VHH binders against EKC/KEOPS complex subunit cgi121 (cgi121). Designs and how they scored, part 116

Target 1, 174 residues: EKC/KEOPS complex subunit cgi121 (cgi121), of Schizosaccharomyces pombe (q9p7j3)
Amino acid sequence: MILPLFPETQVHVFVYENVSNCAAIHEQLISQNPIYDYAFLDAATILYKKQVYSAIIRALEDRRDEQMKTKTIHSEVILSLSPKTEISSAFRQFSMTKKSKNIVVVKIDSKLTEEEEFERLDKLVEGNRVEFSDEELQKLIDFKVLKKNYKLDPSTLENPLASILSSIALRGYS
Short names: E, the ipSAE of ESMFold2; O, the ipSAE of OpenDDE; V2, 0.75 times the mean of E and O plus 0.25 times the DockQ between their complexes.

## First folded at step 13 (VHH)

Design zb11 (from za5 with T52S; framework vhh_7yz9_2)
Fold by ESMFold2-Fast, scan of step 13:
Structure zb11 (fold): chain B 174 residues (1-174), chain A 120 residues (1-120)
Amino acid sequence: as target 1 above (174 residues)
Amino acid sequence: QWQLVESGGGLVQAGGSLRLSCTASGFTFSSYRMGWYRQTAGNEREWVALISKSGRTDYADSVKGRFTISRDNAKNTVYLQMNSLKPEDTAVYYCTARSYDKYGPTEDYWGQGTPVTVSS
C-alpha cells in the first residue's frame, strides 16, 4: 500500500484469526528477538483499516520529525494508536498478549515483498490469515475494549470512526 | 567514549521548581535529538519531553504547560525546567540522546539518572 504523505514507505498489514501460539510470540517480543520486528496488535482493539493507517502515519510523522518516543517504528505504531502517549499504557491497551486469539501485524520499511513477508510470518504465526478489511476486522473487534481504550460514550460507539481518528491524530495536543 | 551527566535533582515541596541539566561528551551533540524520560519504582520508563536538532519540542500530557525543555549546543547541554511540581512527578529522571536515519533511531545514549522527590 501507498500512503500519500509517505509514498516511498513500504507498508504491509496482515490479519490473523484463531492464533494458537500468541504466548510463544509474546515471549519472543519480550526477549527483543530482531526476527519479530513487527507491530503485533491485538485485533480486539482494531475496528477499521483507517485506524491502523492513522497510527502508521502518525508514527512516520514522528520519525520524520525525530520525535519518536519508543525504540522502533513498529513500537511507535503501537504507541500512536493510543489517545494518550504513555508508553506502558499504550502497550497494555493495544499490543497482543499471551491470551490474544486474533492479531493484526504491521511491517514498515521491509526489503521483502508482501508475499515474502507472509512466508516469514507464516513460520512465526500459527493461525489463519484473513483479508485486511473493515469487514474482517469487525468480526474480531471487542467493543468493550474499544470503548475503554478511546473513552467512547454510547452515542459515539454507534459510529466511532471520526472520534478514533481524531484521538490518534491529536494525541499530545490535548 | 560517550557520556551523559545529569544534575539538578533533589527534594522539593509541592508547587516548587527544579531545573535539571544534562551535559554530553564523546559525540556530536548538535546532531542528536535530546530528551528526558522518568521512571518510578517497579514501572517502565515513560517519556517526559523531547527536543529535536532544530529545537522543536514535544511534551507528555502530564507535564505540558509545567515543564520546558531547552538545549544549548555551545555547552553540549539539555535542560528541563520543572515548575508547579506535584508529588506524582517523583521519579528518577533520565537524559537521553538519539540519532536518526531514514528508518528511525540508530544510536540511543542514556544517562545514569537523577532522582527527584516531590513532597506533599
Scores: ipSAE 0.502, ipTM 0.822, lowest interface PAE 2.5, mean pLDDT 90
Fold by OpenDDE, second read of step 14:
Structure zb11 (fold): chain B 174 residues (1-174), chain A 120 residues (1-120)
Amino acid sequence: as target 1 above (174 residues)
Amino acid sequence: QWQLVESGGGLVQAGGSLRLSCTASGFTFSSYRMGWYRQTAGNEREWVALISKSGRTDYADSVKGRFTISRDNAKNTVYLQMNSLKPEDTAVYYCTARSYDKYGPTEDYWGQGTPVTVSS
């Protein structure tokens, strides 16, 4: 898909459930295998499509302004999900782990169609692809983790989207 | 060849101030995003402050309101003014220069680092 604010940048987002090889993927990421040039997120930490898109936009803005904190646009997406500026914290909070079962995968600057990109990614991920939708994401979310990551309280839990988006957008601003 | 040379580190008491400098050579300074990272033993290097070509500044939450990054392109120098220093600011501070293309970072240069020790 194309984001209106970044018409020259093609973005694809995929959701996988019941992934059996997260540990193997994680090892490839640690070794910085270029074939795994994606942002791998733990689906347990993602509740809304807009949450993902907001993080992508934030990362793209930082790239545009040449103010990326991390080394790659995909790592910057992971950082951008966090209300905190610490990179290590962001990765602990949102990145896929060896123990993850469900994941959200983001590709920035794709040269392929969504289907072509899926075929490529499907060779790397051993799981079931599901629709990237709020309905599917809410089935995979861990609300305890979500509450912790964004410091949600009873007053914000009624509409967590607003709080999440604010956290992403205002990160690093005073 | 390119070079980044930090200076200004040292020992300071809590609540004190230091001013770090980093002088660049061997590349077009004005074309790079400049920044400061810091690292303690056994931990990963963390970003502290960044300043873009256009002068946009970003700060880590832990230093916001206390540190100020600036640059002088005529002198090929980036500065980090550190006020209200805390013991937890103790680290080796590294100067960095980053170039970009439309896809992201292309080159990263790092200085040798300057140690900052904040005593209680």
Scores: ipSAE 0.904, ipTM 0.958, lowest interface PAE 0.5, mean pLDDT 96

Design zb12 (from za5 with T52A; framework vhh_7yz9_2; at its last look DockQ between E and O 0.75; V2 from the best seeds 0.81)
Fold by ESMFold2, look of step 14:
Parts: sequence; structure tokens; C-alpha cells
Structure zb12 (fold): chain B 174 residues (1-174), chain A 120 residues (1-120)
Amino acid sequence: as target 1 above (174 residues)
Amino acid sequence: QWQLVESGGGLVQAGGSLRLSCTASGFTFSSYRMGWYRQTAGNEREWVALIAKSGRTDYADSVKGRFTISRDNAKNTVYLQMNSLKPEDTAVYYCTARSYDKYGPTEDYWGQGTPVTVSS
């Protein structure tokens, strides 16, 4: 996909359920293996497509403005999901862990079509691809985790989208 | 060969102030994003304050309103003014310089660090 504000930046997002090799992927990420240069997110933390796109946009804006806090655009996406500025807590709360079961995977600056990128990623992830959609994400979310990560209170629990997006601080609604 | 040399750290009582300095050499200072990170014992480095070559600043939540980053391109120096210090601000503070291309960071330089201790 092409974001309007970043027309030269191709982005792909994939969702996998029932992933059997998160521990192996996690080891590769810790060793900084460049083949695994994606953002691997725990799907238990993601309820909306717009949540992911808002974090991508925030990361790209910080790159454009030379204000990235982390070393890669993909690690910056993980930070950008967090309502807080602390890097370590953002990774603890949103990144895939060795115990994760379902994941959301983001590729920024792809030179490949969605199909081509999927073929590469499918060699790395042992799980079942599902559609990147609010419908599928809602099946994978853990609402207890979502509530904790974004400090949601009773007034926001029925429709938490606006609260979550404001926490990510997508600068002014378009 | 590039260098980043931090100074101005030390011991200060809670509520006090310190000003950190970082002097750069061996690269075109005005073309780099400058910044400060800090590290407490047993933890990862965390960003504190950043200042772009344009002068735009950004601050971590824990220091916003208390710390001010600034740069003097004529002296190749970036500063961190630290006011209303708390014991939680105790850390080694690292100066950093970063350059970018369209895909992200390309050069990422770090100083040796300057210790800051805030006593209660």
C-alpha cells in the first residue's frame, strides 16, 4: 500500500494466526539478523487497522523530521504504538515475544509487490496467513492487554478507537 | 576521525540544576541531529532529548518541562539544561549525533558518557 503523505514509501502489513515458531523468530530479531528486518507485533495488542497505520505514519513523520529515537524504521513503528516515550516499555508491551501465538508483521520501504513480499515472509513464519482487516484483528485481540496498554477507562471501552489514536498522537485528525 | 566529548556531569542535590555540554569534532556538526540518551544500571539506554539540524526539539515524557536541549553550531556544541532534578534522573548521559538519508539513520555516533548523580 501507498500512504498519501509518503507516496514513494511502499508498505505491506500481514497477519498470521497460530504461529508455531515465534521463539525462533524472536531469537533472530535479538541477533539483529537483517533477513528479519520487519516489525513483528503481538496481535493480542492490535484491534484496528488504523492503529497500525497511525503508528506507521508517526514513525515515517519522525524519520522525515530526523527525530527517530530507535535505530530502524521498523523498531520505530513499535515505539510509535505506545502512548509513552520509553523505548523499553513499548517493546515489552507491543513486540512479538517467544510466547506469542498470533502476529502482525509490517514491512516499510518494500521494493516488492504484496505477493512477492508475502512469499519472502512466508519462508520465515510458520503459521496461517489471514486478512489484515478489523474483522480478523478483533478475533485475535486480548482486550485485557489492550485496556492495560492504553489505560482505557469505562467511558472509552465501548468504542476505544479515538482514545487509542490520540494516545499514538497522530498529529491532528485529518 | 570523529569525536563527541561530554562534560558537566557530577553530583547534585534533588531540586538542583546541571548543564551538560557535548563538543563535536571530525564531522559537519550543523548537518547532524544531536541528542541525549541516558542509561541507569542494569537497563537499556533511553532517549532524553533530541534537536534536529533545523532546531526542532523533542523530549521524553519523564523530562518534559524540566530539561531543555539547545545547540550552538558556531561552537560545535549541544547542551542539556537539567532543572528540578530528581533522584530518578541519576544515570550516565550520552551525547549522540545522527545523520539521515531517505531510508533512515546512516551515521550514528555516541560519546563515552558523563555520570550524573542526584542525591535526595
Scores: ipSAE 0.752, ipTM 0.908, lowest interface PAE 1.1, mean pLDDT 91
Fold by ESMFold2-Fast, scan of step 13:
Structure zb12 (fold): chain B 174 residues (1-174), chain A 120 residues (1-120)
Amino acid sequence: as target 1 above (174 residues)
Amino acid sequence: QWQLVESGGGLVQAGGSLRLSCTASGFTFSSYRMGWYRQTAGNEREWVALIAKSGRTDYADSVKGRFTISRDNAKNTVYLQMNSLKPEDTAVYYCTARSYDKYGPTEDYWGQGTPVTVSS
């Protein structure tokens, strides 16, 4: 995908369902294995493609402005999904866990093509890759988790897109 | 070779103020993003305030409106002015310096930390 404000930045997003090795992946992330330099998100927290892209744009803006709060662009994407500024809360809310079953994986600044990243990730992730689409994401979302993470009331839960995007874009400014 | 030396911590009563200072040596201070993080017992470090080389500032929600970060490039010093202190601000405060290239952070330098205790 081409981001209008960041046309030189290569972005790949992958969705996997029924992942059986989340504990093993989590162990590699804790050990900071560079092979696993991706943002690994719990799909239970992601409802829209635009939600992911808004977080990516926010992270890229913070990188451009030299205001990243975390160590890598991928961890900054995870932080940027949160409506609040606290790093530990954002990671608890949005990162994959050892018990995750469905994940969204983001790669920024890949030197590989999408096909080459597919080949790499398919070897690391033991699950079924599905299309990165609103339709597929809506099969994996947990609305109770979404409501808690974004503090949504019942009236906004029918169409939460604008509220979620505003929360991401205006984090720290409200 | 590089050093970050914090000062200004201590014990203060709730509602009081403290000013933390951090003096840098061994790198080109004006080229680095400076910042303050804090750590309470049993928790990971959380960011508090950042100041870019441009002077642009960012604040964590918990301190916004009460804390002010500033820098003096001539003195190689970054400051954190802490007003309206609360017991929950009790933490060890760490100064940090970060350089960036086009792909993100390249170097992170950390001070030894300065304790701040806010009594009720």
Scores: ipSAE 0.602, ipTM 0.860, lowest interface PAE 1.8, mean pLDDT 90
Fold by OpenDDE, look of step 14:
Parts: C-alpha cells; sequence; structure tokens
Structure zb12 (fold): chain B 174 residues (1-174), chain A 120 residues (1-120)
C-alpha cells in the first residue's frame, strides 16, 4: 500500500488472531532481532483502519521533520497511536504484550509486495491471518481498553473515530 | 572525537528556574536535531524537548509551557530554559544529537548528563 502523502514509502498492515507465540515474538523484539523489524500492536487497542493509518502518517511526518522521539519508525508508529507524549505509556497502552492473543502488524519501507511480506511474516507469527478491515478489527477490540486509552466518555462513544483521530493528530498540542 | 558537554544543572527550589546548556564538538552541529532527555534512577530515559534543524520544537506534555528549547548554531550550543520547576522534574538531563536519512535516525550522540534536583 502507498499512502498519498508519502508516495515513496510502501506500507503493509496485517492482522492476526489467535496468536500462540506472542511471548516468543516479544522476546525477539526485546533482543532487537532485525528479522522482527515491524510494529507489533495489540489488536485489543485498535478499532479502525484509519486509526492505524493516522498513526503511520503521524510517524512518517515526524520522520520527515526529523522529530522522531523513538529510535525506529516502527516504534514511532506505536507512540503515534497514543494521545500522550510519553513513550513508555504509549507502549504499555498499544504495543503487543506477551499475553496478547490478537495483533496488528505494521511494516514501513517494505521492499516486498504484500504477498511476499506476508510470506515472510507468516514464518514469524503463529496465528490466523484475517482481513485488515474495520469489520474484523471490531471483533478483536476491547472497548474497556479503548475507552481508557483515549479517555472516551458517553458523549464520544457514539462516534469514537473522531475522538481517536483528534487525539492522534493533536498529540503534543494540548 | 565527537563530544556533547552539558552544564547548568544543580539544586533549585520548587518554582525556581534553571538554564541548561549543551556544547557540541566533533561533528556538524547544524546537521543534527538536538534535544534533551531526562532519566531518574530505575526508570527509562524519557524525551523532554527536541529542536530540529528547521527550528521546529516539540515538548513532552509534562514540561510544555514551562520549558523552552533553543539552539545557536554559531556556538554549537543547545539550551533548555526550565521555568516553574517541580520536584518531579528532578532527574539527570542528557543532551542528544540525532542525524537522519530518509529511513530515519542514523546516529545518536549523548552527553554524560547534568543532574537537576528540585526541592520541595
Amino acid sequence: as target 1 above (174 residues)
Amino acid sequence: QWQLVESGGGLVQAGGSLRLSCTASGFTFSSYRMGWYRQTAGNEREWVALIAKSGRTDYADSVKGRFTISRDNAKNTVYLQMNSLKPEDTAVYYCTARSYDKYGPTEDYWGQGTPVTVSS
């Protein structure tokens, strides 16, 4: 996938459910294994495709402006999901954990086709790939976690997308 | 051969002010994004303020409105003006320089840090 604002940057997003080896993946991430150069998100925290895209765009903008807070574009994507500027908070709120069951995986600057990237990633993730769609994401979301992460209230729950996108876009502007 | 040398840290009362300085040498200062991080014992280092080559500044929520980052390329120096200091601002403050390519950061340089203690 190519984002209109960043035509030279190829992005792929994958969703896995019933992942059995999140703990193993997490260990590889801690050890900074380059084979695992992805953003691994907990699907329980993701409700919309646009939420993921907005975070990606924010991360790419920060890279473009040389204002990344983290060390890698993928970690910056995780940070960009958060309404807060604290990196540790963002990771605690949105990143895959050892106990995660469903995950969203983001690849930035891929040199491969989507299918080729999937084949590569499929060797790392032991789970079932599902479509990256709002319909599939809403099956995996934990609304309690979502409400907490974005401080959603009854007035914003009817249309949480607007609130989420605003939080992402306006992070650091409060 | 590169160096980042911080100065200006010390003990200050809550509500007080400090101004940190970081002088760089051994690399092309103007080509780097400069910034300040801080770290307390047992915790991860957290970003505080960043200033890009373009002059764009970003601040952590915890310091926004109180801290101001600036740079003087002619002096190879980056500054952090810290006003309305709070006890929770107590930390070792580290100066950092980051270079970029089209894919992201390429080099990170760090100073040795300067301690800031804010008493109640």
Scores: ipSAE 0.904, ipTM 0.956, lowest interface PAE 0.5, mean pLDDT 96
ESMFold2 (binder alone), look of step 14: mean pLDDT 83; pTM 0.832

Design zb13 (from za5 with T52V; framework vhh_7yz9_2)
Fold by OpenDDE, second read of step 14:
Structure zb13 (fold): chain B 174 residues (1-174), chain A 120 residues (1-120)
Amino acid sequence: as target 1 above (174 residues)
Amino acid sequence: QWQLVESGGGLVQAGGSLRLSCTASGFTFSSYRMGWYRQTAGNEREWVALIVKSGRTDYADSVKGRFTISRDNAKNTVYLQMNSLKPEDTAVYYCTARSYDKYGPTEDYWGQGTPVTVSS
């Protein structure tokens, strides 16, 4: 897909459930294998499509403004999901771990169609692709983790999207 | 060959101040985003402060209001003024220089680091 604010940047987002090789993927990421040039997120931490898109946009803005805090645009997406500025904290909160079962995968600056990118990614991920939708994300979310990551309380749980988006957008503005 | 050399680290008491300096050579300093990161043993480097080419700055929440990053392009030097230091600020501080293209970072240079120890 193309983001209106960044028309020259093609972005693809994929959701996988019942992934059996997250540990193997994680090792490849640690070794910085260029074939794994994606943002791998734990689906348990993602509730909305807009949450992902907001993080992507924030990362792209940081890149545009030469203010990236991390090494890559994909790692910046992970950081951008967090209300905190600490990189290590953001990764602990939102990044895929060896224990993850469901993941959201983001590709930025893709030169491939969505289907072509999927075929490429499908060779790396051993799981079932599901639709990138709020409905599917809601099936995979861990609300305890979500509440912790964004410090949601009963007053904000009525409209968690607004709180999440605010946290992402206002990171570093406290 | 490019080089980043940090200086100014040392031992300081809590509440004290330090001023770190980083002098660059071997590349066009004014074309790079400059920054400071810090690292403790066994942990990943955390970003502390950035200053882009235009002079705009950004800070980690943990240091905002206490640290100030600045640059002098004529001297190829970036500074980090650290005030109201806390024990948790104890770390090795690294200077970094980063260049960008439309896809992101192209070059990423790091200094050798300067240790900062804040005693309680």
Scores: ipSAE 0.883, ipTM 0.946, lowest interface PAE 0.5, mean pLDDT 95
Fold by ESMFold2-Fast, scan of step 13:
Structure zb13 (fold): chain B 174 residues (1-174), chain A 120 residues (1-120)
Amino acid sequence: as target 1 above (174 residues)
Amino acid sequence: QWQLVESGGGLVQAGGSLRLSCTASGFTFSSYRMGWYRQTAGNEREWVALIVKSGRTDYADSVKGRFTISRDNAKNTVYLQMNSLKPEDTAVYYCTARSYDKYGPTEDYWGQGTPVTVSS
């Protein structure tokens, strides 16, 4: 996908369901293995494509403005999903864990095509790739997790998009 | 060759103020984004504040309105003015210097850390 404000930045987003090796992936992330330089998100936390794109845009803005709080652009995407700028909290809220079953994987600045990245990820992730679409994400979301992460009340849970996007875009300005 | 030297930490009572300083040498200070992070025992380092080359600043929600980051390029020094201190601000504070290219951070320097203890 090409972002209007960052037209030269290559972005790929992949969704995997029924992943059986999350514990193995998590160990590679802890060891900072450069092969795993992606943002590995727990799909239980992602409801909309726009949610992911808003976090990507915020991370790219922070990179452009030299305001990244984390070490890599991918870790900055994870931080940018959080309504607060607390690094450890954001990672606990949105990163995949050993217990994750469905994941969203973001790659920024890839030198590879989407198909080549998929082939590479297919060797790392033991699961089924599904379309990155609101329909597929809706099947994987955990509304209890979403409510907790974005402090949503019952009335906003019925249509949380605006609240989620506001939380991401206004992080640090509230 | 590069160095970041922190000073100004110590013991202070809740509601008090402290000013941390970090003096840089061995690199072109004015070209780097400067920042402060803090760490409590058993936890990862948390971001506190940053100031970019232009002087634009950003703050963690927990310190916004109470802390002020500033820089003096002539002295190669970044400051953190901490007001209305709370016991939860107790941590080791780390000064950072970071340079960027179009793909993100290229150099990331860290000071030795300076302890701040806020008593209730």
Scores: ipSAE 0.543, ipTM 0.843, lowest interface PAE 2.4, mean pLDDT 90

Design zb14 (from za5 with K53R; framework vhh_7yz9_2)
Fold by ESMFold2-Fast, scan of step 13:
Structure zb14 (fold): chain B 174 residues (1-174), chain A 120 residues (1-120)
Amino acid sequence: as target 1 above (174 residues)
Amino acid sequence: QWQLVESGGGLVQAGGSLRLSCTASGFTFSSYRMGWYRQTAGNEREWVALITRSGRTDYADSVKGRFTISRDNAKNTVYLQMNSLKPEDTAVYYCTARSYDKYGPTEDYWGQGTPVTVSS
């Protein structure tokens, strides 16, 4: 996948449902095992493909501008999903936990093809891969979590996409 | 061989001000993004402020309008001016230096931390 403004950046996004080993993956992330250098998101927090892409673009802009707040581009993606620039809150809101069941996995700057990354992840993630599409994401979302994370109210419910994308892009710098 | 030495922490009353300093040695200071993080007991380190090589600044929402980060490349020093301090600002403050290349962050250096206690 190729992003406007970052055409040389390789981006791969994978979606897994019914993951049984989230606790094991979480332990590897805490130990900073380099094999797990991906952004592991809880699918309960992701409603649209554009939501993920907006966070990726923001993270890449912050890297380009030398404004990354976290150590890795993948951690910066997680931070960029949050409407606030507060690292601990962003990770609690969007990162996978040991209790997660469905996950979205982002890889940036891979030296591997999408197929090779999938083969690698297939050994790490004990779940069923599904297409990265709005239709599949809408089966996995938790609307209570989404509403809480983005502070959605009746005025935004008519168009949650626009509100979510604005929250990611602006983050108080509008 | 590299060092980041923080100073200026201490005890201050709510509403007061402190200026933290961090002096770098053993690397080319002007080529690094400088920043401040803080950590309270039982919590992970959280970003507070950063300043790029060109002097562009960015701040966490909790400190915007109260804290100001600046740098003096001639002195290899980064500063954090903290005004209108609140008890919630009580933490150990860490100075950090990061370099970037075309593949992202390359080197991270961290100081030992300087404690700041804000009394009510």
Scores: ipSAE 0.385, ipTM 0.758, lowest interface PAE 2.8, mean pLDDT 89

Design zb15 (from za5 with K53S; framework vhh_7yz9_2; at its last look DockQ between E and O 0.96; V2 from the best seeds 0.83)
Fold by OpenDDE, look of step 14:
Structure zb15 (fold): chain B 174 residues (1-174), chain A 120 residues (1-120)
Amino acid sequence: as target 1 above (174 residues)
Amino acid sequence: QWQLVESGGGLVQAGGSLRLSCTASGFTFSSYRMGWYRQTAGNEREWVALITSSGRTDYADSVKGRFTISRDNAKNTVYLQMNSLKPEDTAVYYCTARSYDKYGPTEDYWGQGTPVTVSS
């Protein structure tokens, strides 16, 4: 897909459930295998499509403004999900771990169609692809983790989208 | 041939101040985003402060209001003024230089680091 604010940047987002090889993927990421040049997120931390898009946009803005804190655009997406400026904290909170079961995978600056990118990614991820939608994300979310990551309280829990987006947008402004 | 040489680290008491300097050579300093990161033993390197080629600054939450990053293009030097230092600021501080294109970072240079120790 194309983001309106960044028409020259093609972005693809995929969701996988029941992934059996997250540990193997994690090892490849640690070794910085270029074949795994994606942002791998723990789906347990993602509730909305807009949450992911907001993080992507924030990362792209940081890139545009030469203010990236991390080394790659994909790592910047992970950082951008966090209300905190600490890189290590963001990764602990939002990135895929060896114990993850469900994941959201983001590709930025893709030269491939969505289907072509899927075929490539499908060789790396051993799991079931599901639709990237709020409905499917809602099935995979851990609300305990969500509450912790964004410091949600009972007043914001009924409609957490605004709080989440504000946290992402205002990161570093508190 | 490029170099980043940090200086100014040392031992200070809590509440004290230090000023770090980083002098660059071997590349067009004025076109690079400069920054400071810090790292403690056993932990990943964390960003502290950044200053773009246009002079825009950004700070980690943990140092905002206490640290100030600045640059002098004529001297090819970037500075980090650290005030109200805390024990948790103890780390090796690294200078970094980064160039960008439309796809992101292209060149990424790092200094050898200068240690900062803040005693209680």
Scores: ipSAE 0.879, ipTM 0.943, lowest interface PAE 0.5, mean pLDDT 95
Fold by ESMFold2-Fast, scan of step 13:
Structure zb15 (fold): chain B 174 residues (1-174), chain A 120 residues (1-120)
Amino acid sequence: as target 1 above (174 residues)
Amino acid sequence: QWQLVESGGGLVQAGGSLRLSCTASGFTFSSYRMGWYRQTAGNEREWVALITSSGRTDYADSVKGRFTISRDNAKNTVYLQMNSLKPEDTAVYYCTARSYDKYGPTEDYWGQGTPVTVSS
């Protein structure tokens, strides 16, 4: 994917359902294994492609402007999904856990093609790849988790896209 | 050898003020983004404030309007002025220095931490 504001930045987003090895992946993330340098998100927290892209754009803006709060661009994507700048809260809200079953994986600045990243991830993730589309994401979302993470009331829950995107774009400006 | 030396922590009553200082050596201070993080017992470090090499500032929601970060490049020092302190601000505060290239952070230095206790 080519971002209009960051055309030189390579971005790949992958969606996996029915992942059986989330506990093993989580252990590799804790040990900071460089092979696992991706943003591993719980798909229960992601409703739209635009939600993921907005977080990526915010992370890239923070990298450009010397304003990253976390150590890597991938961890900054996770932070950027949160409406707050509290790092631990963001990771609890959006990161894959040992109990996750469906995940969204983001890679930024890959030196590999999308096809080569697919081959690499197939060795790391024991699950079924599905299309990164709003239709597929809507099969995996947990609306209770979404409502809690973005503090959505019943009126905003009926059309949450604008509220979610505003939360991501305006985080830190309260 | 790089160093970050923190000072100014201590005990203060709620509603009071403290000024933290962090003096750097062993790297080109003026080209680094400086920042403050804090950690409470049992929790990971949380970001508090940063100031870029060009002097732009940013703040965590919890401290915005109460804390001010500033830098003095001639003294190789970054400051955190903390006003209207709350018991919730009680933490160990860490000074950080980070350099950037087009791919992100290239160096990331941390001080030893300075404790701040706010009594109610």
Scores: ipSAE 0.561, ipTM 0.848, lowest interface PAE 1.8, mean pLDDT 90
Fold by ESMFold2, look of step 14:
Structure zb15 (fold): chain B 174 residues (1-174), chain A 120 residues (1-120)
Amino acid sequence: as target 1 above (174 residues)
Amino acid sequence: QWQLVESGGGLVQAGGSLRLSCTASGFTFSSYRMGWYRQTAGNEREWVALITSSGRTDYADSVKGRFTISRDNAKNTVYLQMNSLKPEDTAVYYCTARSYDKYGPTEDYWGQGTPVTVSS
């Protein structure tokens, strides 16, 4: 897909459930294998499509403005999900780990169609692809994790989306 | 051959101030985003501050309001003024220089680091 503010940037987002090889993927990410140049997110931390798109937009804005804090646009997406600027905590909170069961995978600057990118990614991920939709994400979320990551309290639980998106957009301002 | 040389680190009491300097050579300083990261023992490097080629600044939550980054393009130097220092600011501070294209950083230069110790 193409985001309106970034018309030349092709983005794909995939969701996998019941992933059996997160430990192997994690090892490849630590080794900086260029074949694994994606953002691998723990789906337990993602409730909304807009959460992911907001982080992508924030990362692309920081790239455009020379304000990236991490080495790659994909690692910057992981940082951008966090309401805080600390890189290590953002990765601990949002990145896929060896113990993850379900993942969200983001590719930015893809030169491939969605089907072509899926074909390549499917060789790397041993799990079941599901639709990138709020319906599927709601099945995979851990609400205790979400509440902790974004410090949601009873007053924000009525509309958690707005609070989450505000946290992503305003990182560093509060 | 490019270089980034940090100076100004040392031992300071809590509540005190230090000014770090980083002098660059071997590349066109004015076209690079400059930044500071720090590393505590046993941890990954963390971002502290940046200043873009156009002079815009940004700061990590932990230092906002206490640290100020600035640059002097005529001297090829970036500075980090560190006020109201806390023991938690104890780290090795690294100067960085980045160039960008439309896909992100293309060059990512790091200095050798300058140690800062804040005693209580």
Scores: ipSAE 0.695, ipTM 0.891, lowest interface PAE 1.5, mean pLDDT 91
ESMFold2 (binder alone), look of step 14: mean pLDDT 84; pTM 0.835

Design zb16 (from za5 with K53T; framework vhh_7yz9_2)
Fold by ESMFold2-Fast, scan of step 13:
Structure zb16 (fold): chain B 174 residues (1-174), chain A 120 residues (1-120)
Amino acid sequence: as target 1 above (174 residues)
Amino acid sequence: QWQLVESGGGLVQAGGSLRLSCTASGFTFSSYRMGWYRQTAGNEREWVALITTSGRTDYADSVKGRFTISRDNAKNTVYLQMNSLKPEDTAVYYCTARSYDKYGPTEDYWGQGTPVTVSS
């Protein structure tokens, strides 16, 4: 995938449902195993493709402008999903946990083709890969989690897209 | 009441071919990811190949290009076509079936294994 403002940047996004080895993946992430250099997100927190793309664009903008708050572009994607600049809070809100069942995985700056990334990730993740689409994401979302993470009230919850995207794009400029 | 019955193992000369079959009963075969593992004496089980419900396949590096996994949902059978066999492929081969629900894998079934011996 090519982003209009970052045509040189390779981006791959994968969605897995019914993942059985999230605890094992989490241990590898804590150990900083370089094979696991991806953004692993809990699918319960993601409602739209545009939500993920907005976080990626914000992370890439922060990298371009030398304003990253985290050590890696993948950690910056996780931070960029949050309406706040507090790293620990963002990771608690959006990162895969040991108890996660469905995940969204983001790879930026891959040296591999999309097919090769599919092959690698499918070996690391014990679950069923599904299409990265709004339809599939809406099957996996937890609206209670979404409401809490973005501080949505009943009036915005019926059509939350604009509020979510604004929260991501305007993080730190409240 | 579930069963996985493997067949097709045996003795074969190096460079030869074998086709393993695994027929499932007692569960909805088309809803399960199917796979093959192998085990040599003194070693842990090693993953060989898998095929998803949609037909996507994956292989261990040691067998890629030589082995082909396929499935026939009408016959409740998964196959492993093994070509260009090497003595190092000698092992007991196990058929596996795995299902998932929204909380992860729900059922994990294993066959009894079928021995494959490759002689030089």
Scores: ipSAE 0.000, ipTM 0.102, lowest interface PAE 19.8, mean pLDDT 82

